# Designs tried in a protein design chat: VH-VL binders against NAD kinase (nadK). Part 108

Target 1, 268 residues: NAD kinase (nadK), of Syntrophomonas wolfei subsp. wolfei (q0aze0)
Amino acid sequence: MKIILVNNRFKENTEKKAQEIAGQLSALNVEVIIDNGLDEPYAGTVDFIMVLGGDGTMLRAARRYGQRAIPVLGVNMGTVGFLSNIEINELAEYLPLILREEYSLEARMMLEVAVFQQQSLLTRVFCLNELLLRSNSPRMLSFALEISGQKLEPYRGDGLIVSTTTGSTAYSLSAGGPIADPQLDAFIVTPVASHIINKRPLVVSPEREISLHLLEEREAIIGIDGQIKMDFGAENRVLIKRAPHPLLMVNLKAKPFFTSIDRSLQRQ
Key: E = the ipSAE of ESMFold2; O = the ipSAE of OpenDDE; V2 = 0.75 times the mean of E and O plus 0.25 times the DockQ between their complexes.

## First folded at step 7 (VH-VL)

Design B16 (framework fv_patritumab)
Fold by ESMFold2-Fast, scan of step 7:
Structure B16 (fold): chain C 268 residues (1-268), chain A 121 residues (1-121), chain B 113 residues (1-113)
Amino acid sequence: as target 1 above (268 residues)
Amino acid sequence: QVQLQQWGAGLLKPSETLSLTCAVYGGSFSGYYWSWIRQPPGKGLEWIGEIYYSGSTNYNPSLKSRVTISVETSKNQFSLKLSSVTAADTAVYYCAREGFLEWSPYGMDVWGRGTLVTVSS
Amino acid sequence: DIEMTQSPDSLAVSLGERATINCRSSQSVLYSSNNKNYLAWYQQNPGQPPKLLIYWASTRESGVPDRFSGSGSGTDFTLTISSLQAEDVAVYYCQQYYSTPRTFGQGTKVEIK
């Protein structure tokens, strides 16, 4: 058995804890690869991915490994997170279940984001939450949105979010998007500070292709999961579609989505 | 490890359609752009076009009216058709994969052996 | 289209000497978001398909000897062979993959003096 431990080396005690867990797993005849984010993703065959940290670390792990159809477990290390399943102090209890493969998997859709220069692919990334198109200057953007070849009336405003259902509670929620059951597969398209009154969030089939391009020369960026930034200009086009594989999230402990989001909304 | 095998008719008459096929062995067909490049005898390389494994294509504008590239995903194959050939289409034709590492493409990392196509005139 | 221009057309160098080939693109092939130049160098021996030597302008492909190096950024690129060996007699091509159509330089033939 081979396991990847994904950690954030800049969080308190995460490197030390990753080494402790690696030693414990090695003693049980498990090969461990540590991914602290500095090197390329591990290219070899692996059986399981354990993410030590918060939601940000899980988002990074999903981008690096989510398309490999490998079970991914989020282990929270003190910062309350939405994407973690167990706490670090519970790991010892659940480790035998992990090693015996006694767990269920929940599939979470991912986005495939491709940025083109004219017709040429410049970059392609996968993400769990969302793509954000936004202005990188005080000027509003004017941009075109096409859904499966259907050209909508031009958008004018600060930007647009294209989100997975998992991402519905992230930036899309803050921009006025709906809360979606993460068990559903759908794109949520949410305008950011639209100057046009009737631009509403859209919920569309995950089989659709979404494309964006600027109608005027502006300084803009594409943001991925709030962690990756790409320059975006009038010569660029971005194509968004459902990624070939969902992220396979490990369930060792029930996490009630609806009651959790309800409590979060009531506190605000 | 990854190998491209190509085949098709090598001798054509003017006005006929060139048809070549490339099969992928020993590696993934999915997730890549697959290209056709040609080289007339004693001359340089000319890109004909490319196809993404899902079917989307880009063609050299100089050849766009005559070229069609298609995929047969179930067989891990892609094919080139070039219509209305003339003596100017005499060349060695190569299939190739455009590599992809991390989140970025890089150059054509795997090439077929080439097929010499001669158009009699 | 992005036009690629190589110089010289041919180059004769003695065994062990340095060979330098230049390539210029009509537009920048630097993608600012990842700071990579979308430029490759290929070696073609007679009767064989081209072989990728260098990608992202300066990254050496696996298995390529370290005497081969690439440099440059934006529109001006160089392939250097630090100590020419007999097996390096070939035609060399630069290629951009920043835009479609993909375009190649016209080639540089490297020969032994």
Scores: ipSAE 0.578, ipTM 0.810, lowest interface PAE 2.2, mean pLDDT 90

Design B17 (framework fv_patritumab)
Fold by ESMFold2-Fast, scan of step 7:
Structure B17 (fold): chain C 268 residues (1-268), chain A 121 residues (1-121), chain B 113 residues (1-113)
Amino acid sequence: as target 1 above (268 residues)
Amino acid sequence: QVQLQQWGAGLLKPSETLSLTCAVYGGSFSGYYWSWIRQPPGKGLEWIGEIYDSGSTNYNPSLKSRVTISVETSKNQFSLKLSSVTAADTAVYYCAREGFLEWSPYGMDVWGRGTLVTVSS
Amino acid sequence: DIEMTQSPDSLAVSLGERATINCRSSQSVLYSSNNKNYLAWYQQNPGQPPKLLIYWASTRESGVPDRFSGSGSGTDFTLTISSLQAEDVAVYYCQQYYSTPRTFGQGTKVEIK
């Protein structure tokens, strides 16, 4: 058995804890690869991915490994998040189940994001939460949104978010989007500070293709999961579609999504 | 070790349609742009166009009115048709893969052996 | 349409000596978001398809000897062969892949002096 341990070296004690866990797994004859985010993703075959940290570390792991159809377990290191399943102090208890493959998997859709220069592909990335188009200057954007070949009336404002259902509780929520059941597959399209009356969030089929381009030369950026930033100008187009493979999240214990989000928002 | 095998008729008369096919072996067809490039005898390289496994195409504007590139994903094949040929279309035609690494394209990393096409009366 | 221009058209170099080929693009091929130049160099021997040598302007393809190196950024690029060997006699092409259509330089023929 070969396991990748993904951690964030910039959080206190996570690197030391990753080394301790790697030693414990090695003693059980499990081969361990440590990924702290600084090097290229491990290119070899692996059986399991363990993410030590918060939601940000899980988002990085999903971009690096999510398309390989390998089980990914989120292990919380102390700060409660939405993408972790067990706490670090529970790992010793659950480790025998992991090694015996006694767990269920939950599939979470991902986005495939392709950025073009005119018609030439510049970059293609995957993400778990969202793509954000935003202005990189004080001036608002004018941009075109096309959904499966259907051209909508132009948008004018600070930007637009295209989110997965997993991402519905991230930046899309802050911009006025709905909270979505993560077991649903859908795109959530949420305007950011629109100056056009009645531009509402849209919930669309995950089989749709979404295209964005600027109608005027402006300084803009494309943000991916709040972690990657790409320049975007009037000669660029971005195409967003469902990624070929979902992220396979390990479920070792029940985690009630609705009560967790309700508590987080203190909606009592 | 990805290999490209190409075939098609090598002798054409003016006004006929050139038809070439390229088959991909030993690797993934999906996720790459597949290109056609030609080289007239003693001349340089000219890019004709490309196709993605979805069927999305880009063509050289100088050839766009005469060129069609199509894909048959179930067979891991893509094909070139060039209509209304003239002597100026005499060239070696290559199929190639544009490599993709670290989320970015990086050039034509795998090439077919080439097919000489001669257009003569 | 990005135009690629190479210099010189032909170059004669003695075995063991340095060969330098230049390539200019009519507009920048640097993608600022990843800081990569979308520029490749190819070697073509008579009767054979081109072979990729260098990509992203300066990254050497697997299996290519270390005497080959690429440099430059934006619009001005150089391919250097530090110590010419007999098997390096070929035509060399630069190519941009920043925009469609993909465009090649006219080629530089390298031969032994």
Scores: ipSAE 0.652, ipTM 0.855, lowest interface PAE 1.8, mean pLDDT 90

Design B18 (framework fv_patritumab; at its last look DockQ between E and O 0.82; V2 from the best seeds 0.00; counts 0 for: pae E 2.1 > 2)
Fold by ESMFold2, look of step 8:
Structure B18 (fold): chain C 268 residues (1-268), chain A 121 residues (1-121), chain B 113 residues (1-113)
Amino acid sequence: as target 1 above (268 residues)
Amino acid sequence: QVQLQQWGAGLLKPSETLSLTCAVYGGSFSGYYWSWIRQPPGKGLEWIGEIYHEGSTNYNPSLKSRVTISVETSKNQFSLKLSSVTAADTAVYYCAREGFLEWSPYGMDVWGRGTLVTVSS
Amino acid sequence: DIEMTQSPDSLAVSLGERATINCRSSQSVLYSSNNKNYLAWYQQNPGQPPKLLIYWASTRESGVPDRFSGSGSGTDFTLTISSLQAEDVAVYYCQQYYSTPRTFGQGTKVEIK
């Protein structure tokens, strides 16, 4: 069995714990790859991914490994968020179940984001929470939103968020979007500081394609999960679809979403 | 190991329509752009156009009024039609795949053997 | 259109010596967000289709010998053959894939002196 351990060495001081866990797994003849964010993602085949940290570390793991359809376990290291399943002090208790594959999987929709130079594809990137289009200057943006080829009235404002349901408790919430059940598949489209007062958040079928482009030359940025930044100009277009594979989150311990909402939001 | 096999008529009269087909073996058809490129005898390479597996196309503006590229996804094939040919269209025609790695394109990594098309003068 | 200009048009190099081919694009082919240059180099032997040598300006394709290297960024690029061998006698093309139409340089014929 081969496992990737994902940690964030600079935010949560998880390095010692990752090394300790790697040692324990190696003693059980489990091959361990540590991904602390410094190197490129491990390219070989693996059976399981263990994320040591909070929601931010899970977001990086999802972007790096989510399209490989590999089980991913979130292990909380202090601050309880929305994406951890067990606490670090419970890992030893659950490790036998992990090794015997005695757990269920919960699918979480991801976004596929394709960036174009006019009609030429430049890159694709994946995210678990949201894409943010925002101004990179004091001036507001004028931009077009199309949903499955249907042009909406132009937007004017600071930007737009296209979120998954998992991302509904992240930036989308702060911008006025709804909290969504993460077991639903949907896009949540939330304007950011819209100059056009009647632009409300939209909940959109995951089968739709969402396209964004600027209507004027302005300096803009595409943000991915609040962690990746891409320049975006008048010659660019972005196309957003449901990603081919969801993130497969390991469920070892019952965590009722609705009864825990307030605690999870307060404990960020 | 991906292979491209191409075929079509190699001798045409002026005003006819050039028609070539390229079949993809040993790899995925989906997820790639598929291109046609030509090379007149003793001259350089000219990109004709490309098609994504879902059917969207980009054409060289110099040829756009005469070119159609299409897909037959069920057969893993794509085709080139070039209408109203003249002697200037005499060339070796290649099909190619645009390579895709780390979610980004990296140039044309697989090529067909080429088909010489001669348009009589 | 992004115009690709190669120099020289032809090049004669002694066996075992260095060959250097330059390519200039009329516009930058660097996408700053991923720091990749959308620039490829191809080798074409007589009677054969082109073969990809270098992609993203400096990354060797699988199976390409170490004597081939690419360098440069933005608008100015170089293909270097560090020690020319007989099998390297061919025409070499640079090509941009940043924008459509895709465009090739005019080609550089490399011969043994």
Scores: ipSAE 0.591, ipTM 0.828, lowest interface PAE 2.1, mean pLDDT 90
Fold by OpenDDE, look of step 8:
Structure B18 (fold): chain C 268 residues (1-268), chain A 121 residues (1-121), chain B 113 residues (1-113)
Amino acid sequence: as target 1 above (268 residues)
Amino acid sequence: QVQLQQWGAGLLKPSETLSLTCAVYGGSFSGYYWSWIRQPPGKGLEWIGEIYHEGSTNYNPSLKSRVTISVETSKNQFSLKLSSVTAADTAVYYCAREGFLEWSPYGMDVWGRGTLVTVSS
Amino acid sequence: DIEMTQSPDSLAVSLGERATINCRSSQSVLYSSNNKNYLAWYQQNPGQPPKLLIYWASTRESGVPDRFSGSGSGTDFTLTISSLQAEDVAVYYCQQYYSTPRTFGQGTKVEIK
């Protein structure tokens, strides 16, 4: 068995723990690769990914490895979040199950984001939570939203969020988006400070495509999961689709989503 | 190793429709843009258009009104049609794959051998 | 459209000497987000399709000899053959893939002096 330990190099405690766990796993004849984000994603085949830290680390792991159909376990290390399944102090208890592959998987839809110059593809990125289109100035943006060829009325505001249901409890929530069942596949389109006060979030089928472009000569940015920043101008277009592969999240322990929402949100 | 094989009629009369097909072997058809490029004898290269594996197309504006690129995914093939040909359309036509690295295009890394199409009365 | 202009149109260089080809784009092909230039160089031999040599302005395609190098950023680019070999006699094209339509330079014929 080969396992990737994903941690955050900026969190010293996660690095130390990763080394410790790596030693333990090695003693059990498990090959371990540590990914602290400094290097390129490990290109070799692996059987399991263990994410040590919080939601941010999980998001990074999802972007780096989510398209490889590898089970991903979130191990919380004292943070508040929605993407961890067990606590670090529980790892020893569940390790035998992991090694025997006795766990269930939950598929979480990811976004495929494509950025274009005119009609030319510049790059693609996959993400678990959301894409954010945001003004790069104190002034509002004017931008067009198109859903499966249907052109909506122009948006004016600070920006727009296109989120997965997983991401519904992230930035989308802060912007007034609905909390979505993570077992549901859907896009959540949430305006950010729209000049139209009653502009409501949209819940969109994952079978549809979402397109955004600016309607004025201004500079904006695209944010991915709050961790990646891309420039976005009048000559650019972004296309959002359901990613071809979901993230396979490991469920070792029952973690009721709805019963824990209030507790989790109160702690944030 | 990915290879492109192309075929079609090489001799046309004015006003006829050019029709070429390119087939992909030894690699994935999915996930790539596939392009048509032409080169008149003794001249440079002109990009005609491209098609994504799912069927979305982009055409050179200079040829858009006459060009149709289509895909047949079940056969890993894509085709070019150029209507109302004239002597100016005489060229070697190439199919090519636009490669991707780190989810970004980086150039046309695989080419067909080319097909000479001559338009003459 | 982004116009690509190469210079010179023809270049004669002695064996073992340096060959330099310039390419200029009418607008920048640099993507600020990833700091990559969407510029490629191709080599074409008679009767053959173009062959990708350099991509992202300065990265050699697999199998391309070390004597080939690309440099430049924004709108001005250069292909350099540090030591011209007999097999390097060909027409070279620069190409932008930053926007559609894709556009090529007019080509530079490299010959042995």
Scores: ipSAE 0.834, ipTM 0.924, lowest interface PAE 0.6, mean pLDDT 94
Fold by ESMFold2-Fast, scan of step 7:
Structure B18 (fold): chain C 268 residues (1-268), chain A 121 residues (1-121), chain B 113 residues (1-113)
Amino acid sequence: as target 1 above (268 residues)
Amino acid sequence: QVQLQQWGAGLLKPSETLSLTCAVYGGSFSGYYWSWIRQPPGKGLEWIGEIYHEGSTNYNPSLKSRVTISVETSKNQFSLKLSSVTAADTAVYYCAREGFLEWSPYGMDVWGRGTLVTVSS
Amino acid sequence: DIEMTQSPDSLAVSLGERATINCRSSQSVLYSSNNKNYLAWYQQNPGQPPKLLIYWASTRESGVPDRFSGSGSGTDFTLTISSLQAEDVAVYYCQQYYSTPRTFGQGTKVEIK
């Protein structure tokens, strides 16, 4: 068995905990590869991915490994989040179940995002939460949204979010989008500070293709999961569609979505 | 490792349609752009166009009205058709893969052997 | 279209000496978001297809000898062969893959003095 341990080098004590866990796994004849975010993603085959950290570390793991159809377990080491399943102090209890493959998997859709220079592919990335198109200056954007070749009336405002259902509780929520059951597959398209009064969030089939391009030259950025930023100009086009594989999240412990979001909303 | 095998008719008369096929072996067809490039005798390289595994195409504007690239995904093949040929279309025609690494393209990393196409009356 | 211009058109260099080829693009091929130049160099031996030598302006393809190096950014690029060997006699092409159509330089023929 081979396991990737994903950790965040910038979090206090995560490197020490990763080494401790790697030692425990090695003692059980498990091969361990450590991914601390500094090197390229591990290219070899692995059986399981264990993420040590919070939601941000989980989002990075999903982008790097989510398309490989490998079980991914979030192990929380600090702030309570939505993507972790167990706490670090519970790992010893659940480790035998992990090694026997005695757990359930929850499939979470992902986005495939392709950015083009005119018609040339510049980059293609995957993400779990959302793509954000936003202005990088005080000026509002004028941009075109197409859904499966259907051209909508132009958008005018600060930007647009294209989100998975998992991402419905992230930036899309802050911009006025709906809370979606993550077991549903859908795109949620949420305008950011639209100048046009009747632009509402859209809930769209995950089989559709969404494209965006600027109608006027502006300083704009595409953000991926709040972690990757890409320049976006009038000669660029972005194409968004459902990724080929969902992220396979490991469930060892019941963590109901609705009670978690309800508690989070009461804190605001 | 990935290998490209190409074939098609090498001798054409003016006004005919050139038809070439390229088959991909030993690697994934999906997830890549596949290109056609030509080289007239003693001249440099000219990009004809490309196709993504699902059928989206880009063509050189100078050839766009005459060129069609298509895929047969079930066979891991892609094909070039160039209509209304003239002596100026005499060239070695190559198929090639545009490599993809670290979420970015990196150039034509695998090439077919080339097919000499001669157009003469 | 991005125009690619190489200099010189031909170059004669003694065995063991340095060969330098320049390539200029009519507009920048640097993608600022990943800081990569979408510029490749190819070697073509007589009767053979081109072989990818350098990509992202300065990264050597697997199996390419370390005497080959690429440098430059934006619009001005250089391919250097630090010590020319007999098998390096070939035509060299630069190519941009920042936009379509993909465009190549006119080629530089490297030969022995």
Scores: ipSAE 0.687, ipTM 0.871, lowest interface PAE 1.6, mean pLDDT 90
ESMFold2 (binder alone), look of step 8: mean pLDDT 94; pTM 0.958

Design B19 (framework fv_patritumab)
Fold by ESMFold2-Fast, scan of step 7:
Structure B19 (fold): chain C 268 residues (1-268), chain A 121 residues (1-121), chain B 113 residues (1-113)
Amino acid sequence: as target 1 above (268 residues)
Amino acid sequence: QVQLQQWGAGLLKPSETLSLTCAVYGGSFSGYYWSWIRQPPGKGLEWIGEIYHYGSTNYNPSLKSRVTISVETSKNQFSLKLSSVTAADTAVYYCAREGFLEWSPYGMDVWGRGTLVTVSS
Amino acid sequence: DIEMTQSPDSLAVSLGERATINCRSSQSVLYSSNNKNYLAWYQQNPGQPPKLLIYWASTRESGVPDRFSGSGSGTDFTLTISSLQAEDVAVYYCQQYYSTPRTFGQGTKVEIK
C-alpha cells in the first residue's frame, strides 16, 4: 500500500504531525509520500490519500489528485470546515479500518474549467468548489453566459460564480446562492452584485456546458476554489463542464451536513 | 510508449480529395488534441488543424474551406480530408499529438512518420 | 495570426562551438496566469519528422541532451546548443501554441563549418 499525506505548506504543526504519521505507517509496511505543496504532484500510482488540514488543504488535494479515482480522507487539524471526515485525535482509532479498506466512499462532483484564446486551449484545471469570474478593477463587467448553447441576456455586475453542490456553502453562499445537498450533482450559477436586479441564481443539470466571455475590454480574473487566479480578457472564453471523475471522499463516520450548516448559519 | 501510424493514398490528381488516417497505439487517445501538419519539399512546417478526442476541431484559416478532420474514438483514429487539391498541396503530411502537462499544453510531443502526398497531372 | 520569425536562416558552426538561433513572435506568447511561454523548439533531421526539444520556452523534453537550452520570454526567444556535435546537423523550428492557428518559424538550418 502506498499513501500520499497532503499537508498545509506553511503549517509547522501539520508538517511535524505528517512526519509522525508517516513513521507510524512505515512501521506498518505502508509507503508514504508527503505532499507539502512545495513540489509537483506525485506522479506515481497510490492507493489512498490522507489530507491533514482544513478545507483549503482538501481543495488543493482535490485539484492535484481528485481525477485519479483514489480514496481521499480529510483529517481535521482543528479548523472549522466541511470537507474533513475525522479529527486528528481520532486517526489512531480509524487507521486499522483505513488499512483494511473498511470504509465507504462518497462521490463529490468536480468542475472541469478550460480557458481558451481564439479556440486555443491555454489551461484546463479541475476544482471541487467553484469558478469565480470577477472584475479586477472598479468597473463592473459586461459578459455573456451560455448554457448548453442557449445564450442568455447579457450580465452586468461584479461577476459570476459557477459552483458544484459541494461549493454551495463556500463563495456561492456569500453571494446569495442556495445551500445544496452535496449528494446532488448540479451546477449552481450565482451572480455577484448584478446590476440587473432580477438575475437569480440558477441550478442546472451537471450535464450542461457553461460558457463565459467578456463583451467589453475590462480587467477581469477567474478564481478557482479561492486559491488560483487567472487573467481573463475579452479575447478569452471559458468552458465549464462536469469533470470526468468525482472526488472519492472517504466516509469513516456519519457527517451531519444539515445540522452542521444550520449551526453555521445561526452564528454571527 | 505512444506510437502514431499513418496511412493513405500518396498520389493524387488535381481536384481530387486527399484522405489520410492516423492511428494511436500504446497510450491514451482521450484528453489530447491531435493535429495534422504538412511540409512541402524543401520548405517549412504548416499546421493544418486539430481535433479533440470527442470531435471538436480547429482549422488553419487558409485551409478551412477545404479541410475536414474527423475522429473515430472507438478505433483510436483520426483522419484528414483535404478537398480540391492542387500541386501546391504536394507535401509530407504528419499527424501529431499536442502534449498536456500541469494543466497546460506543451507542444507536439509525439509525431507520425509522415506520408508523402504528390499532386500531379 | 501570430507570425513566427527565425534568424538566421542558416548557420555554420564548428564542432564543439556554440550555436545560437533566435525566434521572434509578432505577439506575446506568455500566459501571465501560469507564467509559461507557449513556445516550443523542434529538431528535424533529414528524412525524419520533427522532434520536440524544448517546451514552455526553456524546459527540456525528456531524453534531450543538456547541451540544448532555451531562453527568452514574451516575444523574443533563443535556442542555444552549447557544444555542437555532428548529430546536431538539422533544421530547427520554433512554434507557438498560445493561439490557433498554431504557427512555426521558417526554420534555421544548422551545418558544420
Scores: ipSAE 0.588, ipTM 0.831, lowest interface PAE 2.4, mean pLDDT 89

Design B20 (framework fv_patritumab)
Fold by ESMFold2-Fast, scan of step 7:
Structure B20 (fold): chain C 268 residues (1-268), chain A 121 residues (1-121), chain B 113 residues (1-113)
Amino acid sequence: as target 1 above (268 residues)
Amino acid sequence: QVQLQQWGAGLLKPSETLSLTCAVYGGSFSGYYWSWIRQPPGKGLEWIGEIYHRGSTNYNPSLKSRVTISVETSKNQFSLKLSSVTAADTAVYYCAREGFLEWSPYGMDVWGRGTLVTVSS
Amino acid sequence: DIEMTQSPDSLAVSLGERATINCRSSQSVLYSSNNKNYLAWYQQNPGQPPKLLIYWASTRESGVPDRFSGSGSGTDFTLTISSLQAEDVAVYYCQQYYSTPRTFGQGTKVEIK
């Protein structure tokens, strides 16, 4: 059995804890590869991915490994989040279940994002939460949104979010989007500070193809999961589709979505 | 590992349509852009166009009115048609794959052996 | 279109000596978001298809000897052969893949002096 251990290089004690866990797994004849984000993703075959950290670390793991159809377990390191399943102090209790493959999997849809320069593919990435198009200056953007070949009236404002249902509680929520059951497959399209006040969030089929381009030369960026930033200009176009494979998230204990979101909203 | 096999008519008369096919063996057809590039005798390389495995195309603007690239995904094949040929279209025609790594393209990493096309009366 | 210009058109270099080929693009081929230059170098021997040598301006393709190196960024690029061997006699092409159409330099013929 080979496991990738993904950790956050900037979080306190994560390197020490990752080495400790790697030692425990090696004692059980498990080969461990540590991914701290500095190198390219591990290219070999692996059986399981264990993510040590919060939601941010899980988002990075999903972008790097989510398309490989490998079980991914989120292990929380003390920061409450939505993408972890167990706490670090529970790992010893659940480790025998992991090694015997006694767990269920929850499929979470991902986005495929392709950025073009005058019809030339510049980059193609995958993400779990969302793509954000936003202005990088005080001036509003003027941009075109096309959904499955249907050209909508132009948008004017600070930007747009195209989110998965998993991402509905992330940036899309902050921008006024709906909370979606992550077991549903759908894109959520949420305007950011639209000058046209009647532009509402849209919930569309995950089979839809979404494209965006600027109608005027402006300074803009594309953000991926709040972690990757790409420059975006008038000669660029972005195409957003459902990724070929969902992220396979490991369930070792019940963590009901509705209970988690209810607690979060009541703290507001 | 990956090999491109190409074939098609090598001798044409002016005004005819050039038709070439490229088949992919030993590797994945999906996820890549597949290109046609030509080289007139004693001259440099000219990119004709490309096709994504799902069928979307980009063409060299100088050839756009005459060129069509199509894909047969079930056969792992893609084809070039160039209409209304003239002596200026005499060249070796290559099919090639544009490599993709680290979320980005990286150039033409696999090439077919080339097909010499001569246009003469 | 992005125009690619190479210099020189041809050069003769003695065995074991350094060969240098320059390539200039009419606009930047650096993608700022990933800090990669979308620039490749190819070697073409007579009667054969081009062979990829260098991509992202400076990354050597697998199996390419370490005497080949690429450098440069933005609009100005260089291919260097540190110690020319007999099998390196070929025509060399630079190519951009930042924009469509893909464009090649006119080629540089490398010969033994």
Scores: ipSAE 0.562, ipTM 0.821, lowest interface PAE 2.7, mean pLDDT 90

